# VHH binders against Spectrin beta chain, non-erythrocytic 5 (SPTBN5): the designs that were tried, part 1

Scores and structures below are computed, not measured.

Target 1, 109 residues: Spectrin beta chain, non-erythrocytic 5 (SPTBN5), of Homo sapiens (Human) (q9nrc6r3533to3641)
Amino acid sequence: TPTMEGSLEFKQHLLPGGRQPSSSSWDSCRGNLQGSSLSLFLDERMAAEKVASIALLDLTGARCERLRGRHGRKHTFSLRLTSGAEILFAAPSEEQAESWWRALGSTAA
Below, numbering starts at 1 at the first letter of every chain, in headers, positions and changes, except where a header shows other numbers; antibody chains aren't numbered by Kabat.
F, E and O are the ipSAE of ESMFold2-Fast, ESMFold2 and OpenDDE, as the mean of both directions, binder to target and target to binder. V2 is 0.75 times the mean of E and O plus 0.25 times the DockQ between their complexes.
Where letters were taken out, [cut] stands.
The coordinates of atoms that the task and the answers printed are left out; those that the model quotes come from them. Centres of patches stay.

## First folded at step 4 (VHH; from s03 with Y102F)

Design u04
Fold by ESMFold2, look of step 5:
Structure u04 (fold): chain B 109 residues (1-109), chain A 123 residues (1-123)
Amino acid sequence: as target 1 above (109 residues)
Amino acid sequence: DVQLVESGGGLVQPGGSLRLSCAASGRTFSSYAVGWFRQAPGKEREFIGAISWSGGSTYYAVSEKGRFTISRDNSKNTLYLQMNSLRPEDTAVYYCAAKSGFTFELPTEYDYWGQGTLVTVSS
């Protein structure tokens, strides 16, 4: 059973090494937090079958921060990985953004 | 940068099993997914599955249908693809690849590739 799951929008803000991506736009996904890993899937069907995820992220040592809705979305938070990569997320509501922030914070060191 | 080396390919009969290896070197891969792909002659590369370098999560394409298992040996810094109940249609060059970014089922999202290992399934 996942620690947290739900619909998110995401945007790659920084690549590993802190490099800027060549393309940076918001995309939809279904997030699934389990153990120390966050998996992003294209939709609910793919998430339920645990196949063909968009991304899988190791949260060991990661930092999670709440944002003021910068970058054109409300209910946002960021996830900074030890690789230097940074991903922005937007939840459907402020309540869900808080839930994600708490769940990710308890998983990351 | 990351370097990947596949090994373990060869000739097997239908119904047989084979284990492929992907040895990784370079930076810590805690933020990288390693994906397995294959490419049969005249076909596009096909996604098989992926694993976080930590080994905490694995994911498989639907077409796998329970015949393939991805695993990791921490003592050897090596990832494995166990293939069972092999069929002639599994004949392909098998690739290990690593990515940054958030789309991983497409070959164009992977920055680092091994050179491939040939698997031939034939009587």
Scores: ipSAE 0.013, ipTM 0.240, lowest interface PAE 7.5, mean pLDDT 76
Fold by OpenDDE, look of step 5:
Structure u04 (fold): chain B 109 residues (1-109), chain A 123 residues (1-123)
Amino acid sequence: as target 1 above (109 residues)
Amino acid sequence: DVQLVESGGGLVQPGGSLRLSCAASGRTFSSYAVGWFRQAPGKEREFIGAISWSGGSTYYAVSEKGRFTISRDNSKNTLYLQMNSLRPEDTAVYYCAAKSGFTFELPTEYDYWGQGTLVTVSS
């Protein structure tokens, strides 16, 4: 079971059904991948305490793609859920983005 | 748990403006995306708009047509709804709501709700 934790930026790209949101921008979070679940927290403290997550994403059937140099951030990847919703993520480095992509990819498969 | 309390509702004439506030309890307000809904008598609760955790992203229903602006102040645990050019059809109970996750337009996506504040637009 893959696990990973780290700082990320995230941005909603598509709503369920593949619709575009009215407006969106990048926010910061702490990601915590446990098995087929990705939890997002506002900061490392909340992540460590597992309190007040901002989102819990079920990765079952999801797709993860690298989006190199797209959407106004470096080191980006996208997570598309079975609902059609798509969330963009940006990692602090290329290495971290690659690690997240691989971890999420293996989980979603 | 988060408690939400709306305020600022009242009677306003058509064309008028009104600013609603939603005060959140606790210290985890910033952990929630928050939004505004309204429900007119005999109608379904409808999405007005939402704002992301940091306030950087906003999501509006098409029907609001730019008359409504949502903002938040996490330091004050408060959500705002600025309503301009109000119309009689804007008469409704306005609710603030808080949520986790990445869907914003459906009431079922929200975990916590205020009791609502009545806005009446009438000449």
Scores: ipSAE 0.661, ipTM 0.851, lowest interface PAE 0.8, mean pLDDT 93

## First folded at step 7 (VHH; from u04 with S52M)

Design y04
Fold by OpenDDE, look of step 8:
Structure y04 (fold): chain B 109 residues (1-109), chain A 123 residues (1-123)
Amino acid sequence: as target 1 above (109 residues)
Amino acid sequence: DVQLVESGGGLVQPGGSLRLSCAASGRTFSSYAVGWFRQAPGKEREFIGAIMWSGGSTYYAVSEKGRFTISRDNSKNTLYLQMNSLRPEDTAVYYCAAKSGFTFELPTEYDYWGQGTLVTVSS
């Protein structure tokens, strides 16, 4: 199963059911992909200690798409969960964004 | 583990305003999305709104109608609910709750709850 870890920014785009948040902004996190689960942490320390995760995302049935030149960030990709929730992510580089996209894509396969 | 304590409830006249606070224990408040619920006597607990981790993203129930505003101060481990144009039907015990993840509307989705603070809107 694929694994991936790294710094990301994330932004809630759609809530479960496909509803829009009243407001939304980009936040920083540490992503940790293990199999079909993506864990988000506030920082590297919390990620390393596996404590106080922001979220544990079940990627079963999820879709990941690359985004380019949208939403005020470079190197972005979106993650749509089966719940209808959609989270936008921004990687520090195009290479990392591509790596995340491939890793998340392989998980859904 | 997070402890939540609501405050600021009380008696207010219709049309009045009230600001509720929710103080969180521990050092991991910012790791949780937090929300407000209320429960009137004989009714189910209903979602008011939630605010995400850094405080930049918010979501409100459809019935909110712009009268309520949720904010948070992570440096103070505190969640706020500003309520304006209060009505008698807003009378309820108001609860703050904390969770991880990206689902916000159901009480069962939250891991930690405060004891609640009573808000009574009456002339």
Scores: ipSAE 0.282, ipTM 0.671, lowest interface PAE 1.9, mean pLDDT 90
Fold by ESMFold2, look of step 8:
Structure y04 (fold): chain B 109 residues (1-109), chain A 123 residues (1-123)
Amino acid sequence: as target 1 above (109 residues)
Amino acid sequence: DVQLVESGGGLVQPGGSLRLSCAASGRTFSSYAVGWFRQAPGKEREFIGAIMWSGGSTYYAVSEKGRFTISRDNSKNTLYLQMNSLRPEDTAVYYCAAKSGFTFELPTEYDYWGQGTLVTVSS
């Protein structure tokens, strides 16, 4: 099971059931992929302590797609959960976006 | 460790407006979403809407049609519920609550609750 950690921006694009949020904006987080779970933490300190995640996402059955700079960011990918929720992510570089995409795809499969 | 305290409730005439506050404290509160709920006597807690501390994204109950607005003031660690065009049916105890994750509507999903603030709408 791959392990990956790093800085990301995220944006809630769709809620469970595919419903759009009333408003949504990009914000920063620290992502931590462990096993089939992706945790999003407010910052490096919360991530190191593994407390109070912004979200803990179950990747079972999820799909991950590269977005090539859609939605106002350059190094983007999406994560579509079985619930119908979709979270967009932006990495600091194209290389890191590809690494995340590969790691998430391997975990979801 | 998150503590939430609601304030700003009181008596308001029908058609009036009121702004409720949810003051947050504790080490980890900035990681969470905060939901606003209300509970009238004899009723279950009803979801109004939610806001993410991080980024300020908002979500409202499907039934909500523009009378209530949720906002954030990071300088005061405080969230607000602006309520306009109030009706006697809005009389309830109003709560804020916090949770991790991207689902907002069910009270049972929330780990931290304030004590509530009473809003009474009557002439």
Scores: ipSAE 0.491, ipTM 0.754, lowest interface PAE 1.9, mean pLDDT 86

## First folded at step 10 (VHH; from y01 with F104W)

Design d3
Fold by OpenDDE, look of step 10:
Structure d3 (fold): chain B 109 residues (1-109), chain A 123 residues (1-123)
Amino acid sequence: as target 1 above (109 residues)
Amino acid sequence: DVQLVESGGGLVQPGGSLRLSCAASGRTFSSYAVGWFRQAPGKEREFIGAISWRGGSTYYAVSEKGRFTISRDNSKNTLYLQMNSLRPEDTAVYYCAAKSGFTWELPTEYDYWGQGTLVTVSS
């Protein structure tokens, strides 16, 4: 079972059903991947205490793709859920982005 | 848990403006995406719009785009709904709601609700 934890930026690209948000900008979070679930927290403290997660994403059937040089951030990848929602993520480094992409890819498969 | 309390409703003339507030309890307001709904007499509760945790993203129902603006101030634990160019058909009880996750359109998706505040648009 893959595990991954780290700081990320995220941006809502598509809402469920594939609809576009009225506005969207990058925000910061802490991601915690456990098995087929990705939990997002607003900060490291909340993540460490496992309290008040902002989202628990079921990765079953999801698709994860690396994004290169798009959407105004480096080291990005996208997560498309079966709901049609698509969330963009940016990692602090290329190495971390690659690690997230691999971890999420293996989990979604 | 979070408790929500709407305020700012009242009587307004057509073409007027009104700003609703939703005050949240506790210290976890920023951990929730929050939205506005309304329910007119004899009608289903309908989605107006929602805003993400720190305001990075917003989503509005197609019918409300341009007239309504949603914002939040996490330092005040408050959600706002600015309504302009009000019409009689905007008459309804307006509700604020909170949830986790990225699905924002359906009432059934929200975990916490306010008691509502009545907005009446009439000449």
Scores: ipSAE 0.794, ipTM 0.904, lowest interface PAE 0.7, mean pLDDT 94
Fold by ESMFold2, look of step 10:
Structure d3 (fold): chain B 109 residues (1-109), chain A 123 residues (1-123)
Amino acid sequence: as target 1 above (109 residues)
Amino acid sequence: DVQLVESGGGLVQPGGSLRLSCAASGRTFSSYAVGWFRQAPGKEREFIGAISWRGGSTYYAVSEKGRFTISRDNSKNTLYLQMNSLRPEDTAVYYCAAKSGFTWELPTEYDYWGQGTLVTVSS
């Protein structure tokens, strides 16, 4: 049973070491938070079957911050990983963004 | 698992162009980020660049400044590397590789590798 799941958009803002990627755009996924791990899948079917995640993020030591849409989306939050990588996420609504932020903050602590 | 096979290598003159292909088979190709590396004799594998799952984002090594273009066609399970303005120092075995996640530059972060295709840039 996941702690949180739902549709998200995501964008890699910083690479490990804090470098900018060459180009980056928002992409879509289905997120599944379970324990200290956030899994991202291409779509809801892949998430339900857990066959081919596009990413598995270990949230231990990560920092989560609510954003105010400064990166071209309104309902955003970020995860800064211990590697220095930073992934931005956008939820379909402010309410969902707050729910993600709170769930991720509890996990990252 | 996913299996990767590079093709398109060969001998090319300095200043020339070459397009490499990487054909994928096996599990869903679109669930992997994919990238290109190269390895000259006696050197470690060097990151060239990578492309995101749906092709919307690309990540090139800092040292590569516009000569190489990475693209993918998920309907054909194929990754491409277009190389222009080739120089003798581009001579190497070129590898495609696949992974999940957001770490791009280190060869140890890639789970699946092709066997490589040799590119020789010489007069």
Scores: ipSAE 0.395, ipTM 0.681, lowest interface PAE 2.8, mean pLDDT 84

## First folded at step 12 (VHH; from e4 with A50G)

Design f6
Fold by OpenDDE, look of step 12:
Structure f6 (fold): chain B 109 residues (1-109), chain A 123 residues (1-123)
Amino acid sequence: as target 1 above (109 residues)
Amino acid sequence: DVQLVESGGGLVQPGGSLRLSCAASGRTFSSYAMGWFRQAPGKEREFIGGISWRGGSTYYAVSEKGRFTISRDNSKNTLYLQMNSLRPEDTAVYYCAAKSGFTWELPTEYDYWGQGTLVTVSS
């Protein structure tokens, strides 16, 4: 099973049901991919201690697409969950974005 | 676990304004997305709006039409609901709620609830 960990920015694009938030902005987090689950933490310390995750995303049936600089960030990709929620992510580098996209894509498949 | 306590409710005249507060216990307030709900007498609990962990994202129910504003101060472990242009139909018990993950409209998606604070809008 794929594993991936690293710093990301994320932005809520669609809420469950495919609805748009009233407002949204980019925020920072630490992502930890284990199998079919993506855990998001506020920072590296919390991620390392595996405490107080802000979200646990089930990737079953999810779709991941590379966005390549859309939405005001470089090195971006999107994650669409079966709930209709869509989260945008931005990695620190193109290489990391590609790694995340591949890892998440293989997990969702 | 997180304990939530609402305050600021009371009697207000139509057209008036009121700001509710929700104080959270513990050291993990910023790890939760927060929401406001209300329940009027004889009606189901309904979603007002939600706010993300650091306040960067908000979502409001369609019915609010910009009268309500949600904010948070993580340094004070406090969630706020600013209500303007209040109407008699806004009379309800107002609840704050916390959840892991992104904001949702369904009460069943929230993990922690306050006991509520009563808001009465009447002339």
Scores: ipSAE 0.599, ipTM 0.836, lowest interface PAE 1.0, mean pLDDT 92
Fold by ESMFold2, look of step 12:
Structure f6 (fold): chain B 109 residues (1-109), chain A 123 residues (1-123)
Amino acid sequence: as target 1 above (109 residues)
Amino acid sequence: DVQLVESGGGLVQPGGSLRLSCAASGRTFSSYAMGWFRQAPGKEREFIGGISWRGGSTYYAVSEKGRFTISRDNSKNTLYLQMNSLRPEDTAVYYCAAKSGFTWELPTEYDYWGQGTLVTVSS
């Protein structure tokens, strides 16, 4: 299970059960992948201090998909959880998006 | 831990408006997504809506019909609920709650709760 970390933007595209949110905008975080768990922190300081994550996601059974630059961002990928929730992520570069996609794909399977 | 205190409840006539506040203290407020719930006598806590960590996204219950607006001001560690066109069936204790993660509507997903503020809508 590879370790990956870095800055990401994220947006909740689907709620559990596949329903759309009332409004949804991109937000920023620092992501940290350890084993099958993805932790999202508000910023680098909170990630470094390991202060309570804004989200802790178990990737078992999740699906990860590269996206074209849809939804108003480049370098995007999606994470579909078993609940039906779907989180979109945008990386700072295509290289980082590929790295995240590879790391998440190997973990989610 | 984060501590939450609601305020702004009271008696209002049908058709009136109220703005509820939820003051947060303790750990960093911006690390939490926030939700509003209400509980009428004899009923389960009902999700009203939620708001993302920096306020860019909102999530309203399917049953909500556009009368309520959720906002937050992280510089003041405060969450708000603006309620308009109030009706007698809006009478309830209103709670703010804090969570992590991407599940919004279930009370069990919220780890920290205020004690509630009573809103009564009656002539």
Scores: ipSAE 0.580, ipTM 0.789, lowest interface PAE 1.8, mean pLDDT 87

## First folded at step 13 (VHH; from f6 with S100T)

Design g1
Fold by OpenDDE, fold request of step 15:
Structure g1 (fold): chain B 109 residues (1-109), chain A 123 residues (1-123)
Amino acid sequence: as target 1 above (109 residues)
Amino acid sequence: DVQLVESGGGLVQPGGSLRLSCAASGRTFSSYAMGWFRQAPGKEREFIGGISWRGGSTYYAVSEKGRFTISRDNSKNTLYLQMNSLRPEDTAVYYCAAKTGFTWELPTEYDYWGQGTLVTVSS
């Protein structure tokens, strides 16, 4: 199973059921992919200590798609959960975005 | 663990405004997304809205008509609910709650709750 950790920006694009948030903006986090779970932390310290995760996303049945120059960020990809919630992510580089997309895609498949 | 304490409730006339506050304990306030709920007498607790960890995103209930605004000040460990154009049907106990994840509308999605503050809208 793929594992990956790194800095990301995230933005919730859709709520469960597919409704749009009232207001949504990009925010920074640390992502940690373990198995079929993606954990998000506010910063690298919290991620390293495995404390105060802001979200634990179950990737089972999820869809991950690369976003090419959309939503005001470079190097983006989207994660659509079975709930209908969709979270957008932006990586620091194209290489990292590709790595995340592949890792998440492999896990979700 | 996080302790939450609501304040600011009281009696207001229809059409009035009220600002509720929710004070959180500890130093991990920013690690939680926050939400406001209310429960009227004899009714189920209902979602009003939520706010993301650093306040950049807000999520309001489908039934929200734009009268309520949620904000937060992480430097003060405080969550706010600004309520305008209040109506008698807004009478309820208002609760703040802390959560993780990206689902917002169900009480079961929240890990910590305040004791609530009563808001009464009456002529």
Scores: ipSAE 0.794, ipTM 0.909, lowest interface PAE 0.7, mean pLDDT 94
Fold by ESMFold2, fold request of step 15:
Structure g1 (fold): chain B 109 residues (1-109), chain A 123 residues (1-123)
Amino acid sequence: as target 1 above (109 residues)
Amino acid sequence: DVQLVESGGGLVQPGGSLRLSCAASGRTFSSYAMGWFRQAPGKEREFIGGISWRGGSTYYAVSEKGRFTISRDNSKNTLYLQMNSLRPEDTAVYYCAAKTGFTWELPTEYDYWGQGTLVTVSS
């Protein structure tokens, strides 16, 4: 049973080492937070089967920050990994963005 | 697992163009981000660029000068590399590779690799 799950959009803002991508746009996923791991899946069906994740992120040492109205979406937060990579997320609502931010912040601590 | 097979390599004159294809079979192609690499004789494998799961984002190596374009068609389980204005220094074996996660330039982050297709640019 995940600590948190739900629909998200995501965009890689920084590559490892802090360099920006050549081109980056928002993509969709279903997020599943379990322990210190955030799994991203293509859609709800793939998440329910818990197979073929598009990404698995270890949140140890990560920093989570709310992003008020930046990068072309309203309900956003970011994850900065120890590698220097930064992934932006957008939730469907402000309440869900706050819930993700609090859950990720507690897990990363 | 996913199997990858490149095609479209061959001999081309300087200034010419080629489109490489990478056909994927096995597990869901759209759950993988994809990359193109090349390896010239006597050199290490070099990242060319990558493309996100649904094709909305691309990540080219700093050294690429805009002559190569990566695209994908998930309905056909195929990744493409369009190469224009080819030069002799582009001669290499070209590889496609599949990964998950957000690290793009490191070969060790790619779990599945094609066999490679040789591109020779010569008069």
Scores: ipSAE 0.602, ipTM 0.800, lowest interface PAE 1.6, mean pLDDT 87
Fold by ESMFold2, fold request of step 15:
Structure g1 (fold): chain B 109 residues (1-109), chain A 123 residues (1-123)
Amino acid sequence: as target 1 above (109 residues)
Amino acid sequence: DVQLVESGGGLVQPGGSLRLSCAASGRTFSSYAMGWFRQAPGKEREFIGGISWRGGSTYYAVSEKGRFTISRDNSKNTLYLQMNSLRPEDTAVYYCAAKTGFTWELPTEYDYWGQGTLVTVSS
């Protein structure tokens, strides 16, 4: 009964404190938004079992912004955490990017 | 839980190279992002760099001199640190560590640590 789930690509754009990483490329995951927590998993099997997440993000105070095809991907949005870290996400379609943005915006506060 | 064991440390001359390995066992290695740290005598543990879950992204400390390269081979459950142009000030115990999440430089963000391998750079 997640608020939102699905395949995403992600890329860390900013480190905590706002510094850029040395090298960053897009990687794939399965996202699962439950309440104010966004869990990322390697694939659908790990997500379905809710085991060995690669990241668990607390969205309290986070900011989510829609992007329009920057950074080598279409259908993108960003998630800026209170630490100053920024993760970019790409969804498979514009409709899904809108859905993620709406769900994340309602959760982040 | 994951257990980490570093190897490949030893004595090298200034200007030399050394390749450290970190063997992982226990839980799935690919579920962890990995980092390398070092601790010289009398100093705090220092972040060297990190690598993402599938190896597509790397993160080096601001102070990193560009002489070190981190890589991983998930099929062998192994993390590597290639160290080139070594200097006496690189003498330290080197640690590998495992984490989840997107915070890279803080030791407190790493849940699993190796016991370390000593690298001595001396003429």
Scores: ipSAE 0.564, ipTM 0.795, lowest interface PAE 1.7, mean pLDDT 87
Fold by OpenDDE, fold request of step 15:
Structure g1 (fold): chain B 109 residues (1-109), chain A 123 residues (1-123)
Amino acid sequence: as target 1 above (109 residues)
Amino acid sequence: DVQLVESGGGLVQPGGSLRLSCAASGRTFSSYAMGWFRQAPGKEREFIGGISWRGGSTYYAVSEKGRFTISRDNSKNTLYLQMNSLRPEDTAVYYCAAKTGFTWELPTEYDYWGQGTLVTVSS
């Protein structure tokens, strides 16, 4: 069971059903991957205390793809959920982006 | 738990404007995506729009796009709904709601609701 934690930027690209938001921008968060669940927190403190998560993403059946220099950020990857929602993520480095992609990919498989 | 209290409703003439506020209790306001809904007499509660945790993303119902604007001030634990060019068919009770996870238009996905504030548009 994969586990990972780290700082990320995220942006909602598609809403459930594949619809587009009226407006969307990049925001910062702390990601915590436990098994088939990715929890997002506003900051490291909240993540450490496991309190007030802003989102719990079920990775079952999800698809994770690397993005190469798209959407105004480097070191990006996308997470498409079975609902049709798609969240874009940006890691602080290429190494971290690759690590997240592998971890999320193995969980979704 | 989060308590939500709407305010700013009242009587307004057609073509007028109104700004609603939603005050949230506690210290976790920024941890919730927020939404505005309304319910007219004899009709189902309908989605107006939503806003992400720090206000970076918004989503509006197609029918309301352009006239209504949603914003938030996390330092004041307050959500806003600016309504312009109001019409008689906008008459309804307006509700704010808090949601874990990303913004969505489905009411059943919201965890907390306010008591609502009545907006009446009439000449």
Scores: ipSAE 0.724, ipTM 0.877, lowest interface PAE 0.8, mean pLDDT 93
Fold by OpenDDE, look of step 13:
Structure g1 (fold): chain B 109 residues (1-109), chain A 123 residues (1-123)
Amino acid sequence: as target 1 above (109 residues)
Amino acid sequence: DVQLVESGGGLVQPGGSLRLSCAASGRTFSSYAMGWFRQAPGKEREFIGGISWRGGSTYYAVSEKGRFTISRDNSKNTLYLQMNSLRPEDTAVYYCAAKTGFTWELPTEYDYWGQGTLVTVSS
């Protein structure tokens, strides 16, 4: 199973059921993909210590799509969960965005 | 482990305003997204709104949009609920709660709860 770790920005685009949040903005996190689970941490230190994860996303049945030139960030991709929730992510580079997309895609399949 | 304590509740006349506070213990406040709920007598606990970890995103129940505003100050470990244009039907015990993840409306998604603060709207 693929693993991936790195800095990301994230933004909740859709709530479960496909509704939009009242307001949403980009925020920073550290992502850690292990198997079918994506853990998000506020920063690299917390991720390294595996302490106080802000979210543990089950990728079972999820879909990941590359976004190009959308939502005010470059190097973006979206993660849609079976709940209907959709989280947008932005990577620091095109190469990293592609790596995340491949890793998440293979895990969710 | 986080303890939450609500304050600011009380008696207010219809049309009045009130700001509730929720003080969190510990050093991990910013690691939790926060939410406000309320429970009227004989009713189910209902979601009012939520706010993300650093306050960049907010989520309100449809019925509460426009009158209620949620904010947070992580430097003070405090969550706020500003309530305006209060109505008798807003009478309830108001609870703050802490959560992880990206699901907001379900009480079961929240790991920690305060004891609640009573808000009574009456002429």
Scores: ipSAE 0.712, ipTM 0.873, lowest interface PAE 0.8, mean pLDDT 93
Fold by ESMFold2, fold request of step 15:
Structure g1 (fold): chain B 109 residues (1-109), chain A 123 residues (1-123)
Amino acid sequence: as target 1 above (109 residues)
Amino acid sequence: DVQLVESGGGLVQPGGSLRLSCAASGRTFSSYAMGWFRQAPGKEREFIGGISWRGGSTYYAVSEKGRFTISRDNSKNTLYLQMNSLRPEDTAVYYCAAKTGFTWELPTEYDYWGQGTLVTVSS
């Protein structure tokens, strides 16, 4: 049973070392927070079957912040990884963004 | 698990263009972010650029001067590299590679590799 799961949009804002990508667009995924790991899947079917995740993020040392609608989406939060990489997420509603932020914050150390 | 095969390499004159293809087979291509690398004789494998799972984002090496364009067509399970204004310094074996996650420039982050296609830029 995951601590949190749901539909998200995501965008990589910073690469490791803090450099910005050359071109960046929001993409869609299904997120699954289990223990200290956030798995991203292409869609709901892949997430339900736990097959072919597009990313598996270790939350140890990560920092999660609410972004209050920056970067072209309303209900946003970010994960800053220890590498300096930063991934932005957008949830379907403000309530879901808050839920993700609380769940990720309690998991990150 | 995905198998990758590059094609489109060959001899081209300085200033010319080439389009490389990378055909994927096996597991779902759209589950992978993709990258292009090259390796000249005696040199380290060099990141050229990468492209996100659905093609909406691209990541070029900081040294890239806008001569190369990465694209993908998930309906054809194919990754492309368009190379323009080629120079002798672009002579190398070109590799496509597949990964998951958000680290782009490190070869060790790519789990599947093609065998490479040779590009020679010479008069």
Scores: ipSAE 0.617, ipTM 0.808, lowest interface PAE 1.6, mean pLDDT 87

